# Ledger of designs, part 12: VH-VL binders against Arf guanine nucleotide exchange factor SYT1 (SYT1)

Target 1, 216 residues: Arf guanine nucleotide exchange factor SYT1 (SYT1), of Saccharomyces cerevisiae (q06836r405to620)
Amino acid sequence: SRRSSSIVNALSSFVNLRSSSLSSSRQQHLQQQQQLQQKLDVSLEDLPPVPAPEFSDSCKDFLIKLAPYGKFIGIILTEKDDEFKKNCLNYLLTNCFEFKNDPLDIALRKLLMFLELPKETQQIDRLIMAFSFAYYKAQKSYSKKKGIECPWSNADQVYFIAFSLLMLHTDYFNPNNKSKMTKHDFVDLVHNDKYSGGNEIPMAVLTYFYENVTAK

## First folded at step 17 (VH-VL; from q4 with heavy chain F55W)

Design r5
Fold by ESMFold2, look of step 18:
Structure r5 (fold): chain C 216 residues (1-216), chain A 125 residues (1-125), chain B 112 residues (1-112)
Amino acid sequence: as target 1 above (216 residues)
Amino acid sequence: EVQLVQSGAEVKKPGASVKVSCKASGYTFKGYWIHWVRQAPGQGLEWIGGINPSWGSTKYRQKFQGRVTMTADTSTSTVYMELSSLRSEDTAVYYCARETRPTFGGTSPYGMDVWGQGTLVTVSS
Amino acid sequence: DVQVTQSPSSLSASVGDRVTITCRSSQSLLYYYGYTYLSWYLHKPGKAPQLLIYEVSNRFSGVPDRFSGSGSGTDFTLTISSLQPEDFATYYCMQSRQLPYTFGQGTKVEIK
């Protein structure tokens, strides 16, 4: 668990990362939201026991029960490999977040501003896989409405790029890491992927992401 | 081009420890989970555990918990598996293998695409 | 933990024979995005295991098309349409749906 705590601490600073695609007002809003969340130094153990879902609960019913848990909702909904909680997480991400007009790096910052990452790596996977599905659906719907081709092939491609961005951030800003990922390393990581369509991402897009993620 | 190269065979006495290395080349080492799998004589393949070199996150099969430690050195693109309190039933060929696609949690539908050549560890008096 | 069971444990066959190996999981291997987390490996003595099939039915790079995989949910099959001399080996299925990864016990394909 101590290694898992290290990754969570590194990722918690992700929302402070500058992005060349952000407007000044949008970036200030995101940073303010992050600062407010940091002021609330409450752990999940400090809160009342998490209610179990009841047989008749809709996703909305259960999410209402979880509302007092705030930023911990992501941790709660990913604690187990549970289809109902997966559906509740999808409901939350599609109905309470707006991703249509956002580049992926901005959408990730929004996610992590409001939801605390789990410490356990399989829970992180469940959260980011759910996010990637919701993001892909939003992007696909937006592209259809604009009469343009969706830039993403599927949700698994979004997941892999989201993983790559978060890994780059944690690697680049880890003060104990002497050999930081170069742009070449990042491009190589993404373009070597023949399975989730990483190899299909244009170099210009990867350059944009690398510069935005590594910018202070 | 992509390859995993393991350290050589080891002969150990019961109660000792062994540390097997697995050096990666030909790809961006960070981001890919490296798993360890063993095969005892006459037995099938058994997953031992895995590590993500980016964060040092590890997962171990329960039966090895407390006896196995996996580490990574990103400066040399090398992972290590150390197994302590060796017993005769730990005699096996130990393989490292790369998760085909990078993930946070160490699982994917794509299997393990690159395997090391194997390291025979013999535990005998 | 997810248990994975292969059958048969061994079989004898001649060059040119059609070979079928089955794999059964204790629970569904279906997960995110509709993917099924089942792969097949070939293992020869003194060699490392080799990935043959991933995500049920996709042949890994360089794998001959005589190898095919099929199945869904909990029941899976590896088929070798016309056995070649280099195909005499032990075959394993593996679930990667969750950790710990688990392999079937193996199917040894021997010369008749």
Scores: ipSAE 0.853, ipTM 0.923, lowest interface PAE 0.7, mean pLDDT 88
Fold by ESMFold2, look of step 19:
Structure r5 (fold): chain C 216 residues (1-216), chain A 125 residues (1-125), chain B 112 residues (1-112)
Amino acid sequence: as target 1 above (216 residues)
Amino acid sequence: EVQLVQSGAEVKKPGASVKVSCKASGYTFKGYWIHWVRQAPGQGLEWIGGINPSWGSTKYRQKFQGRVTMTADTSTSTVYMELSSLRSEDTAVYYCARETRPTFGGTSPYGMDVWGQGTLVTVSS
Amino acid sequence: DVQVTQSPSSLSASVGDRVTITCRSSQSLLYYYGYTYLSWYLHKPGKAPQLLIYEVSNRFSGVPDRFSGSGSGTDFTLTISSLQPEDFATYYCMQSRQLPYTFGQGTKVEIK
C-alpha cells in the first residue's frame, strides 16, 4: 500500500513559495501547524478506518465525521466518482474556505495549505475541478452583489488556468529542468485553448500570474 | 502548425519488443497528455494508454499492464511507447494522439485533436 | 470500464443521402460542469483518425456543416445531412468520461 507520485512531489513547493510571500500572523500560524503535522509523518493509513456515510447524513453531518482526518479530507472525498462525496467536497470548499476576494493563485495556495493533494491523477482532477467550481461560484456571486462583471466566463476556464498555474510552478522550479518555461511559453499554453476560454484571458492578467508564480 | 510525427514501420518476431516514437512540434509540449491508440487489421480503434510528459504520469489499459511502458523526453518533445512480449495479435497500426486540452487526469470533453500518422507494427514468424 | 456500442456496423448509401449513426454507452457520459464526454472520429485506411465532433455536438475546426452531433446521457447520434464522396469512411464514437478511453466498434459507410 506504499505510494509515491512525481506530481505530488513537484507540487509540494508551490505552497512554500507563495506562503512565505503572503505573511500574516494567522496564515503563518496555520502553516506552522500543518508543517508540524507533516514532520510527525502522519499518514491516512495510520488513522482509523474512514467511516462510511450513513443514508441520512447531510454533507455537514458527514464532514463533521471526517474532521479528525484533517488534511486528508480532500483525498477521502475524491477517492471515487461519488455524487454524495462530490457534494460534500463542494460544501467544504464553499463554507470552510474564503475565495471571493482572492486572485486564483492565492486561492490555490490556500487550498493546498490545508488539504493534502491526492496522489492519483483522477483524484487530483476531481479535487481541482471541485475547487474551480467553488472558486468560480464565489467570484460570480461576489461580482453580482458588487454590480461588477465577473472576470471568469465559467468554471472550466478557472480549471484550465488553475492547471496552467500549477504546471508553470512545477516546471519553473524543477531543479532538473534546464529549459524553464518562459512567459511566452506560458502565454502560448493558455492562449492555445479555444475550448475552455484560455484564449480569452488578457496578456496583462497572464503576466500578473506568471510573475507571481515565478517570484522568489 | 501542431503536429505529431511517428517513427517508421517495424517488423518483429513473436516475443520481441518494439519502441515507437512520437515527436511533437508547434505547441507547448509540456502539459498535454499523449495517448496511444491502435487498430489491428479488420478491427476497430483500441486505446492502449497515455502519458503526461510534465510529470511522467502514466495510465495503461489493464490488458497491456506489464507489457507496455510509455516515456517522454521533454528535451526533444518526444513520447515513446514500448510494447514487449509481442504476439501476432499485436500486429496493428499504432497512433499517438494529443488530448485536446491539458488536464491532470488525462481526460476532457474535447477529445483528441491531433494524431500522428501511424506506425505499422507487424509481428510474424 | 464504460462500453460504447455503435449502430449500424455498416451501411450503404449514395452521394446526397442523409446518414445517421447511433452510439450508446453503458453509463451516462455527463460529468463536471454539465459537459458530456463524447466525441466522433472519421477514419480512412492508411490515414490517421480525424476528430469531427467533440462534447456531443461541437464541430471541430474545419469540419463541414453537414456533420452534426446530438444526444445526451447514454444515447448519441452523428448525422451527415448530405453525403459527399469524401465522406465514405469508418466512423467511431469515443467516450472520454474515464480511462480507459473506449471506442465504439465503428460504422463503415460504403458506396451503394
Scores: ipSAE 0.839, ipTM 0.919, lowest interface PAE 0.8, mean pLDDT 88

## First folded at step 19 (VH-VL)

Design w3 (from q2 with heavy chain S54F)
Fold by ESMFold2 at other seeds, look of step 20:
Structure w3 (fold): chain C 216 residues (1-216), chain A 125 residues (1-125), chain B 112 residues (1-112)
Amino acid sequence: as target 1 above (216 residues)
Amino acid sequence: EVQLVQSGAEVKKPGASVKVSCKASGYTFKGYWIHWVRQAPGQGLEWIGGINPFKGSTKYRQKFQGRVTMTADTSTSTVYMELSSLRSEDTAVYYCARETRPTFGGVSPYGMDVWGQGTLVTVSS
Amino acid sequence: DVQVTQSPSSLSASVGDRVTITCRSSQSLLYYYGYTYLSWYLHKPGKAPQLLIYEVSNRFSGVPDRFSGSGSGTDFTLTISSLQPEDFATYYCMQSRQLPYTFGQGTKVEIK
């Protein structure tokens, strides 16, 4: 279906970007297991120093230089508040991922399947803000093509729900947390927000998110 | 009702430390950055630093780096600000304030909506 | 660090007067999603600061409609259309575009 096509398309784009570079291994795999294994086995310290952008680099040119860094590309592009790297991140998220047919929780899992979440909170913020913008644009463009109203009010609403999902996941699966967020707690977190439109998210959608995030 | 309630006034000698508490209630504590802002007599507002209780991550204004420590206790919904090597210039009212909307990185266009009542710290010999 | 400056540092006005305070940032406060990361606060001695305006022009809950904000990029204004007795206070703008957060030096509004 379109969900399966979107995942394969995202993998194909990511693999093509990575495979256009010279590395010690010519691993062109569409298999999720091989890419997951590569990401788990490699640390950023094992790789050459990150190249600096050249004056003439387009976003695509620089992303090609970053291809050997794989899952660390998100960390590299968010290390500081840098406009060129922000544009490169937007290019990556717009052209190498397909989000138009995905619920937000699934799109977020796809993002984090291929990009490692930074540890530093300002970098997490830049990554998730960029993701939320790309996701919103994909959803808005798709809705316009289909002649329907976009389910999201704006990118800031997407950001707040993405934040809430990541917070819920981390809280629920923290082994040191004896008092996990209930569905009531999660709904209250989201529905108390009138600034990013969390209060506009239907109860059924929040129930879906809670159950999917806390399930395994 | 969303509230931030701070510990009471402190009188300290130069070179000592002070630890001010800020207890949150009425909202989901995790995810909201808590900032500390002070005002010395006759002066404007000065941001000291902030903490993300979800991660325990902190950011401090450079002039306070090395003598300020912020911590959070999620079990009591309380943030602490400890300022060491006190000087007379540190005499001020210290406020905790909540970021209006939860964020990872503490940047939002919505300001700081809830403030504690303030804690007077007096540093005198 | 982003520097934010206010003008004037103080002013004298009567009840009913229109008051305008300006705020200038050393860099654009525009950030993700087209939002501008500027807010305004009211502060009285012995009281906590109070949020008045967020994202340039949005009044915080319970703030009277005589308070309005405007501006873009690096230049912003707070306007009080008809000053009331409770409005005599010091006003601060603050950028939240990045940490450290920085306040303007304040504008003290005094009764004439």
Scores: ipSAE 0.826, ipTM 0.914, lowest interface PAE 0.9, mean pLDDT 87
Fold by ESMFold2, look of step 19:
Structure w3 (fold): chain C 216 residues (1-216), chain A 125 residues (1-125), chain B 112 residues (1-112)
Amino acid sequence: as target 1 above (216 residues)
Amino acid sequence: EVQLVQSGAEVKKPGASVKVSCKASGYTFKGYWIHWVRQAPGQGLEWIGGINPFKGSTKYRQKFQGRVTMTADTSTSTVYMELSSLRSEDTAVYYCARETRPTFGGVSPYGMDVWGQGTLVTVSS
Amino acid sequence: DVQVTQSPSSLSASVGDRVTITCRSSQSLLYYYGYTYLSWYLHKPGKAPQLLIYEVSNRFSGVPDRFSGSGSGTDFTLTISSLQPEDFATYYCMQSRQLPYTFGQGTKVEIK
């Protein structure tokens, strides 16, 4: 039941070159790149300079070049407002993650298990906007396959709920926060939104999200 | 009822600082960016900067870098804009305005839906 | 930075007139999910600016249907189909595609 589209599989596929024509020197270099990624406590500054895209690179070509950067791929692809990197991020999220059968809070946990959340708010925005598009597409396809209506109106609604969940999590578990966001505050935030359809989300769903996000 | 209420008019001398407050009510304060926009006499609207009260993150227009500071106090649901090294060109009405929809990055297609009443800051010798 | 330019800078009109104001952006305002990040505001002396139109063509709550927005790409239009006495004001377009937010220079609509 091996999944070829997961981020783990993408990294494993890069490392699992089995061609006997590959020189031993090149094989040793590939193993060294894998070791750098496996340390997990390495900062982005400790890694080699990020390669620039070549004119002829597809999104897949460039993502393969980024594989050694592991959890930093999200930060790299969102550093600037760049159309090619936006397309590469969409490719990554669509092909290397499985979201179709997940509630949104679980899908967000999957995303952040493999990608480090950027610190700068505009990079966070670009990451979560891209995630929300990929999630919406996966949910819509899944709903169609099951013969049911998609529970999401559009990607913008997904984005707003994803924002609200991440805000809740960060606020609730921030040790410097004297006044934690209550369930009432969270529901109020979501239900006050008349523009992305937050006001259309049932109370039962928001209660589920609040309890799951704030649980230990 | 969603409201932004600003502090009163200020008269300052060149070189001084001014700190304008913007108190929010009627909504979940932490979720929304607050922007500051000014209008000098005879001029159009000019964006100064914005703050995300949730993270305390700020973004300033380059011409104000180094002399503007925006802060938020979540316990009072109040945002502050402090402008230092005032000069006569800073004479303006200063508005706070709320981003219509919460975002991480402070941009949305929905504009700024709620505005404070404005604070006149006059810089004269 | 994205620049936006309005035309005209001012105009004179009578109650009942159709008024058209143009806004042009230095770059496309299209961003995520197919939205175009352009809004229009009304500003009267002594009052706060008021949001009229968001995302090119959507009227904000309580805005009369005589106000409409249109356009695509870099060219946008605000139309007032039949000017009313309370509509004499300065109108601004604003791009929200990226920070810093930028406004057009304003169009002052004056009674003829």
Scores: ipSAE 0.842, ipTM 0.921, lowest interface PAE 0.8, mean pLDDT 87

Design w4 (from q2 with heavy chain K55R)
Fold by ESMFold2, look of step 19:
Structure w4 (fold): chain C 216 residues (1-216), chain A 125 residues (1-125), chain B 112 residues (1-112)
Amino acid sequence: as target 1 above (216 residues)
Amino acid sequence: EVQLVQSGAEVKKPGASVKVSCKASGYTFKGYWIHWVRQAPGQGLEWIGGINPSRGSTKYRQKFQGRVTMTADTSTSTVYMELSSLRSEDTAVYYCARETRPTFGGVSPYGMDVWGQGTLVTVSS
Amino acid sequence: DVQVTQSPSSLSASVGDRVTITCRSSQSLLYYYGYTYLSWYLHKPGKAPQLLIYEVSNRFSGVPDRFSGSGSGTDFTLTISSLQPEDFATYYCMQSRQLPYTFGQGTKVEIK
């Protein structure tokens, strides 16, 4: 139905980067190219070779160069263990997405609405680790501003719950999976974790997540 | 409670294959990478590879590429490691081990918390 | 691949001695969220390896407090503050920062 205002604002900010050096003609072209990529279901292999970062590039400078790659930006920034690209991904997730008072499942949907999940498991890890850090920082900052306790202990806890949600979704909606993960299975997965603090998540919160992820 | 139980010892000739099973119990099998580690006589521990049972994704140490295959059967909570073209240097105890915390990529700062009892594979003419 | 080197390869010690084993990585093991991806294992003859320490310094469940880990970046230490007869074993450090996982070559601790 209606686009979330935080997602629309993040996309508008990202695609409309109004630095003093960016021309209006180039900004307009970038918006048109991204729209076409979504309509035509373009694969990454159909696009020009990804530009390499220049020595002088800031994260913002490089992300502007990546804008034509649209949903593939997450795949590009995680293809290898690269510190500059990791910083660029953190910049993107912090400045172009708004997670401040979103439940984790909603924030994850926002992420994946605009970025394609990589297929390679190490790249998935890098993307979700970066997302979980950005989400935690946004939640912590928002909670501090509002004078309330942050619901998350640390970014590693966020990562583990994000992992659990994505695993639940993939398992539940895989047509070849004859034995779907039950709510009991999901709660056990999360509550048996004493290392990332999964055992600290209230049952009511996990019930909410299970029902929302498996609805439809 | 959480257990990994491996199949029994095997004696093989050079050039044959061996398939070792590792049956998991007491936890949510699909969430955890299972790694395989071996120890040859008088040698240290050597990682062979790992598998994510829910996705079927595998990673192998380069020296085993083309000779090792890992599979998972989620209906029986069992992982298999098959090593082909056996050589005498493949004589070792083979262990399966669980990644302590679930991950997509099979790495975490928490190590491997549960190990199978080991399976001796002897390769001799 | 990340290489991990242990020292010493073996040692002999008496009950009550303080034992120190070192582990050095070819690159930093620091990764996401400020965690360092280094763990220690105990391996006794005829038994499976056992997780002893994870993330440099955290004792695994049931591990006695005479075992401690320390270090950062590339240099790590396992310390047994007062060696007991049951501590006869081979000890391994392992990096889990990247696949392939790599172990140190092992340190055999023999009780005199």
Scores: ipSAE 0.821, ipTM 0.912, lowest interface PAE 0.9, mean pLDDT 87
Fold by ESMFold2, fold request of step 21:
Structure w4 (fold): chain C 216 residues (1-216), chain A 125 residues (1-125), chain B 112 residues (1-112)
Amino acid sequence: as target 1 above (216 residues)
Amino acid sequence: EVQLVQSGAEVKKPGASVKVSCKASGYTFKGYWIHWVRQAPGQGLEWIGGINPSRGSTKYRQKFQGRVTMTADTSTSTVYMELSSLRSEDTAVYYCARETRPTFGGVSPYGMDVWGQGTLVTVSS
Amino acid sequence: DVQVTQSPSSLSASVGDRVTITCRSSQSLLYYYGYTYLSWYLHKPGKAPQLLIYEVSNRFSGVPDRFSGSGSGTDFTLTISSLQPEDFATYYCMQSRQLPYTFGQGTKVEIK
């Protein structure tokens, strides 16, 4: 049954949350660079001009050139709708982050610990769409290895839930917002989505997400 | 139940401005981009711009940049479009429309599923 | 900006006819996750536009089976398999791959 499959997926997600894995050595290195940049309150405009990719650059070659930009790498790779930079972002998220043992809310926190969220909404979209693909791929690969059903239907479903979590967080903790999203508003937002499968997310999972996001 | 209800028709002189409202109901307002589309007499549909009500971010078609301002009031679930320095060619029916699926950037493969009833703006000298 | 061109601009047809409208974009509308960002709308005078088809070929809720969409990349088609009296309207394709959103010029389907 579709209902039984959804419940199993929800329980698998809760188990993954409790088993948050150690970050990779690559993630730890990026984290240390990000901490220094935060302490100095460096803006992207304080840094040297961003190098352009050379014709022969692989994604890895270009990412190495971007290493000095630290938390701004996400902003740089999403500044334009650019196929090479999109591929570089996918490479970064696939090879330098470990998502397979993480619930989505924890994976988002990991992402934003290392990468500054862009200000422009189209750049945010490019970042979160790329993240959601990398996360889905990791979850699908992990589920296949374990011989279990992947808790996610596709990357677009992951994107929509990631969007919903980030919007809830921003809305709930904005001190200027007098009309905060209630749990009902959040559930309504997610369950009205019949196009990317938000309506397939069990209530128990949404309740957990709401409580976890708003408990900060 | 999901509805967008627009303010009534307006008659304006050249050089004036107009502010059209679009009140949303029946859904979680903050999640969805609202777009504005117009149709001048004898012409097709033309996108003017859009707004992300959650962040207040806007995008405008270049030809309207500097003349259009879109705002959102989340407490009343209402979006506004103000068009200034009106010309006779701005005579059109103006529609608000909701992005079918919430996004950060205001683009999706799902189109625009809910439309307001339209507001006729007539600019006459 | 992505240009979207519709053909024909107008056509005359009888009830029961098969009608085909084409839409071509100046660049591929393929974007994230393999989706193609193309939708179709029906518009009657005095009424708001109505979403018919999203993501090339998916019928919106309540849209009759006689409406179908097809195509890929830059070339798309809306087909009405057996035209009904209520189908006489202007039809628009729209790209949503990037802002600004752009519509085709419209195809007015009139009774012959």
Scores: ipSAE 0.840, ipTM 0.923, lowest interface PAE 0.8, mean pLDDT 88
Fold by ESMFold2, look of step 20:
Structure w4 (fold): chain C 216 residues (1-216), chain A 125 residues (1-125), chain B 112 residues (1-112)
Amino acid sequence: as target 1 above (216 residues)
Amino acid sequence: EVQLVQSGAEVKKPGASVKVSCKASGYTFKGYWIHWVRQAPGQGLEWIGGINPSRGSTKYRQKFQGRVTMTADTSTSTVYMELSSLRSEDTAVYYCARETRPTFGGVSPYGMDVWGQGTLVTVSS
Amino acid sequence: DVQVTQSPSSLSASVGDRVTITCRSSQSLLYYYGYTYLSWYLHKPGKAPQLLIYEVSNRFSGVPDRFSGSGSGTDFTLTISSLQPEDFATYYCMQSRQLPYTFGQGTKVEIK
């Protein structure tokens, strides 16, 4: 397709299985809807009401129903503290994204290329906590298969570093911010954390992250 | 050393407003939610609300909605809590407290590790 | 809102006594990554509250080992194994599973 991201292809494969019983013009229509949404800067409020899950829906069944909502799927699945939607989000992140060979900053870019970051801080937390679990699980599984130690202690450590990277990016590129975070400020934020293991991250890794987030 | 230092005690009449400051030092201010907790005489601890300093996002306990405003000034590493339409039952010691670990949503399993010294607000006719 | 209830409201004890305080939540405090979002605080008049225990059972830095926490789900306990003169204070549990944060009513530990 015109986009090479894994999430579009994964969702399209669910639709393509259905579309293989229908004409290829339906596939083209779905791609046009996605491009129109991006081109017109459409908001979630402009789209039809989100369908409610049915009693018999699996996570996969419900995600197929959400496919027309595109970049808003993350916002929909984090709207409230809902166990079924949390499970659907975990299913999406585990089965429709490929994270095992990615540094954390690249994995975050993949996530946000396809899913819009919610505006509400509690929804952001639910999205990034779910992402961090899926990322940690992928990294741990990959490390086990290669016979090497996983570089991450647990999902909570991944969450804290993901938080730190996103906060640095937002702070650094905010045009209204006259006092941007320095490398010292970023290192202080991460290295003083004893609870999620931020203090266990080597300085070289923090320097890599700072330079990559603040560079072109 | 990580510190939260609050403004001094205040005496107010019913119907007035009070604005308490909480200045942070010794850590990266923008990363941490700041919560406000009060204790009225003979009562327990009561959470009022919290603020994310980098985003300006706030959450307030429902009973204070419409009367409380929390703001942050990142240039001075200071948060403020303003409580309006004061009543005698608002007489309390007001504390600011830092979320132990940075989060987007202001919740964590690690509690609140650093507290300000408290500010006594007395409301009497 | 999540309700948190402490028991007892007060108790009288002597130096050296074992003290047990209970905390019950209206819903499970288990959340992401298997963590339970419960903490305990010590509060003396004229002083700021002090974090004592986080995530059910982890002592905060500098907290003596006579303080221990336990429990799961909705039921939690703070134990002081041998009460010292500086331990006479009011103790609070707090849930941080969701905003608004809520405290128990407090347990005042007084000199017998």
Scores: ipSAE 0.832, ipTM 0.918, lowest interface PAE 0.9, mean pLDDT 87
Fold by ESMFold2 at other seeds, fold request of step 21:
Structure w4 (fold): chain C 216 residues (1-216), chain A 125 residues (1-125), chain B 112 residues (1-112)
Amino acid sequence: as target 1 above (216 residues)
Amino acid sequence: EVQLVQSGAEVKKPGASVKVSCKASGYTFKGYWIHWVRQAPGQGLEWIGGINPSRGSTKYRQKFQGRVTMTADTSTSTVYMELSSLRSEDTAVYYCARETRPTFGGVSPYGMDVWGQGTLVTVSS
Amino acid sequence: DVQVTQSPSSLSASVGDRVTITCRSSQSLLYYYGYTYLSWYLHKPGKAPQLLIYEVSNRFSGVPDRFSGSGSGTDFTLTISSLQPEDFATYYCMQSRQLPYTFGQGTKVEIK
C-alpha cells in the first residue's frame, strides 16, 4: 500500500548518504548497476521473469543468474521462506559486502545502497535478519583476528538494533508523523529490551546512533 | 507500567459488526506488533490476526479474511479490531496481546508478554 | 499453516504432584539464529493468558522455578515439578515461527 511505499521512500534519504568507506570492487560494481536501473526507473515487473533455481545450482550459480536483477536481488531472495534462497542471501551478504570495520548504521546504509528494501514486512524481516547475521559474523571474525573483544553479544542483538535504527529513521523523517520519536523514546525502545540485549548497549553508542540517524 | 486496556463487553445480533479497542500505555507503542486472540466458550485460544502500528501492516488468519479489519491510531496508542457479519459462533472473549520483542514481520521467539484484560462479545438473537 | 498439538487434553493431579505436558508441531520451529519459536501460556477462567516460557525453556519474568520447558525441533515438554494450588489452569503451547500464530488445543490441569 501507499504507507508501505512511503516507508521505503523515507529510507531512500538514509541510503542516499554516501558511505565514508566504499572501497570494495564488488560493492562499486553493484552500485554502478543499481545506479543505471534507478536512473531508468525500472521496476522488477519490467524485467524478464525471475529464473527458478535448478536442482544442481550452488548459491553462487543462482546468484550469477540473478545478477541482472541488481537492486531487486534482496526482494527476490526474501519473497518466500525458502531455505535455499536464505542460503543464497547469506552467501551474497558475506562475500559481496564488506562490514568488518563499519559501525552498524554505516553497514545498513551500505546494504540499502545496493539492495532495495522490500515493502512487505515479513520480507523486510528476512532481509534484515540475514544482514544482521552476516554483519555479526564479520564483526566477530574481525575482532577475533585482531585480538579484541567483539562489541556484539550475538546476531539477535544486532538485528534488534538494526530494527531500531530503521524504525527511528522512518519515524523521524516521515513528514506525516505528528509525534516524532524523541531521543528519550529511542533510548526507551532499546534500553528496556532484556531479551535481545538492547539494555546492554552503552549510552554513548545509542547517542551516536541517534545523532547520526537523525542528522540532516 | 506496561499495560493494554480493552473496551467493555458488547452484545450484538447476528449479522452486525463489533469494534473492540485496545489502548496501550507505558512503552514505545510504535515498535510492537499487537495481536488479537479469542476464546469461545469451552474452546481453546485462537489467533485472529495482528497489526504493525508503525506501518499499518496487517496479517489475518484465513478464516477471518474478509470479515476482520485491524487499525491503529498512533496518536492515541490504540489498536482496533472490527469483526463484521457476526455469527453466534463468534461469541468469545477477545484479547489483544503485545509481541514481546519489536520486529518488522511480527514474529519472534519471545512470545506475547502483555495481554489486555479481554472483551466479551456475545452474539445472540 | 504450522499445526501444534498437545497431549493430554486434560489431567487430574494433587498439590505436590509432578505434571508433564507434551506439545508437537507439524514442522521444525527452528528459525533464525538457532532460536526455536515455541512458547507456553497459562490461562484461568476470567483472566488473561499469561506467558510462562519463551524460546522453549526460558522462564518469563516472575514465573516460579517449578515451571520448566524442554524440547527441540518438533517435540516440546512443559513440566511443573510440584503443583501448587494456583497452578490448576489450562496450559497452551504456541508456535511463533510464522503467522498465523497457532496454539495447541490446551491441557486442562484439574484438582483430583
Scores: ipSAE 0.840, ipTM 0.922, lowest interface PAE 0.8, mean pLDDT 87

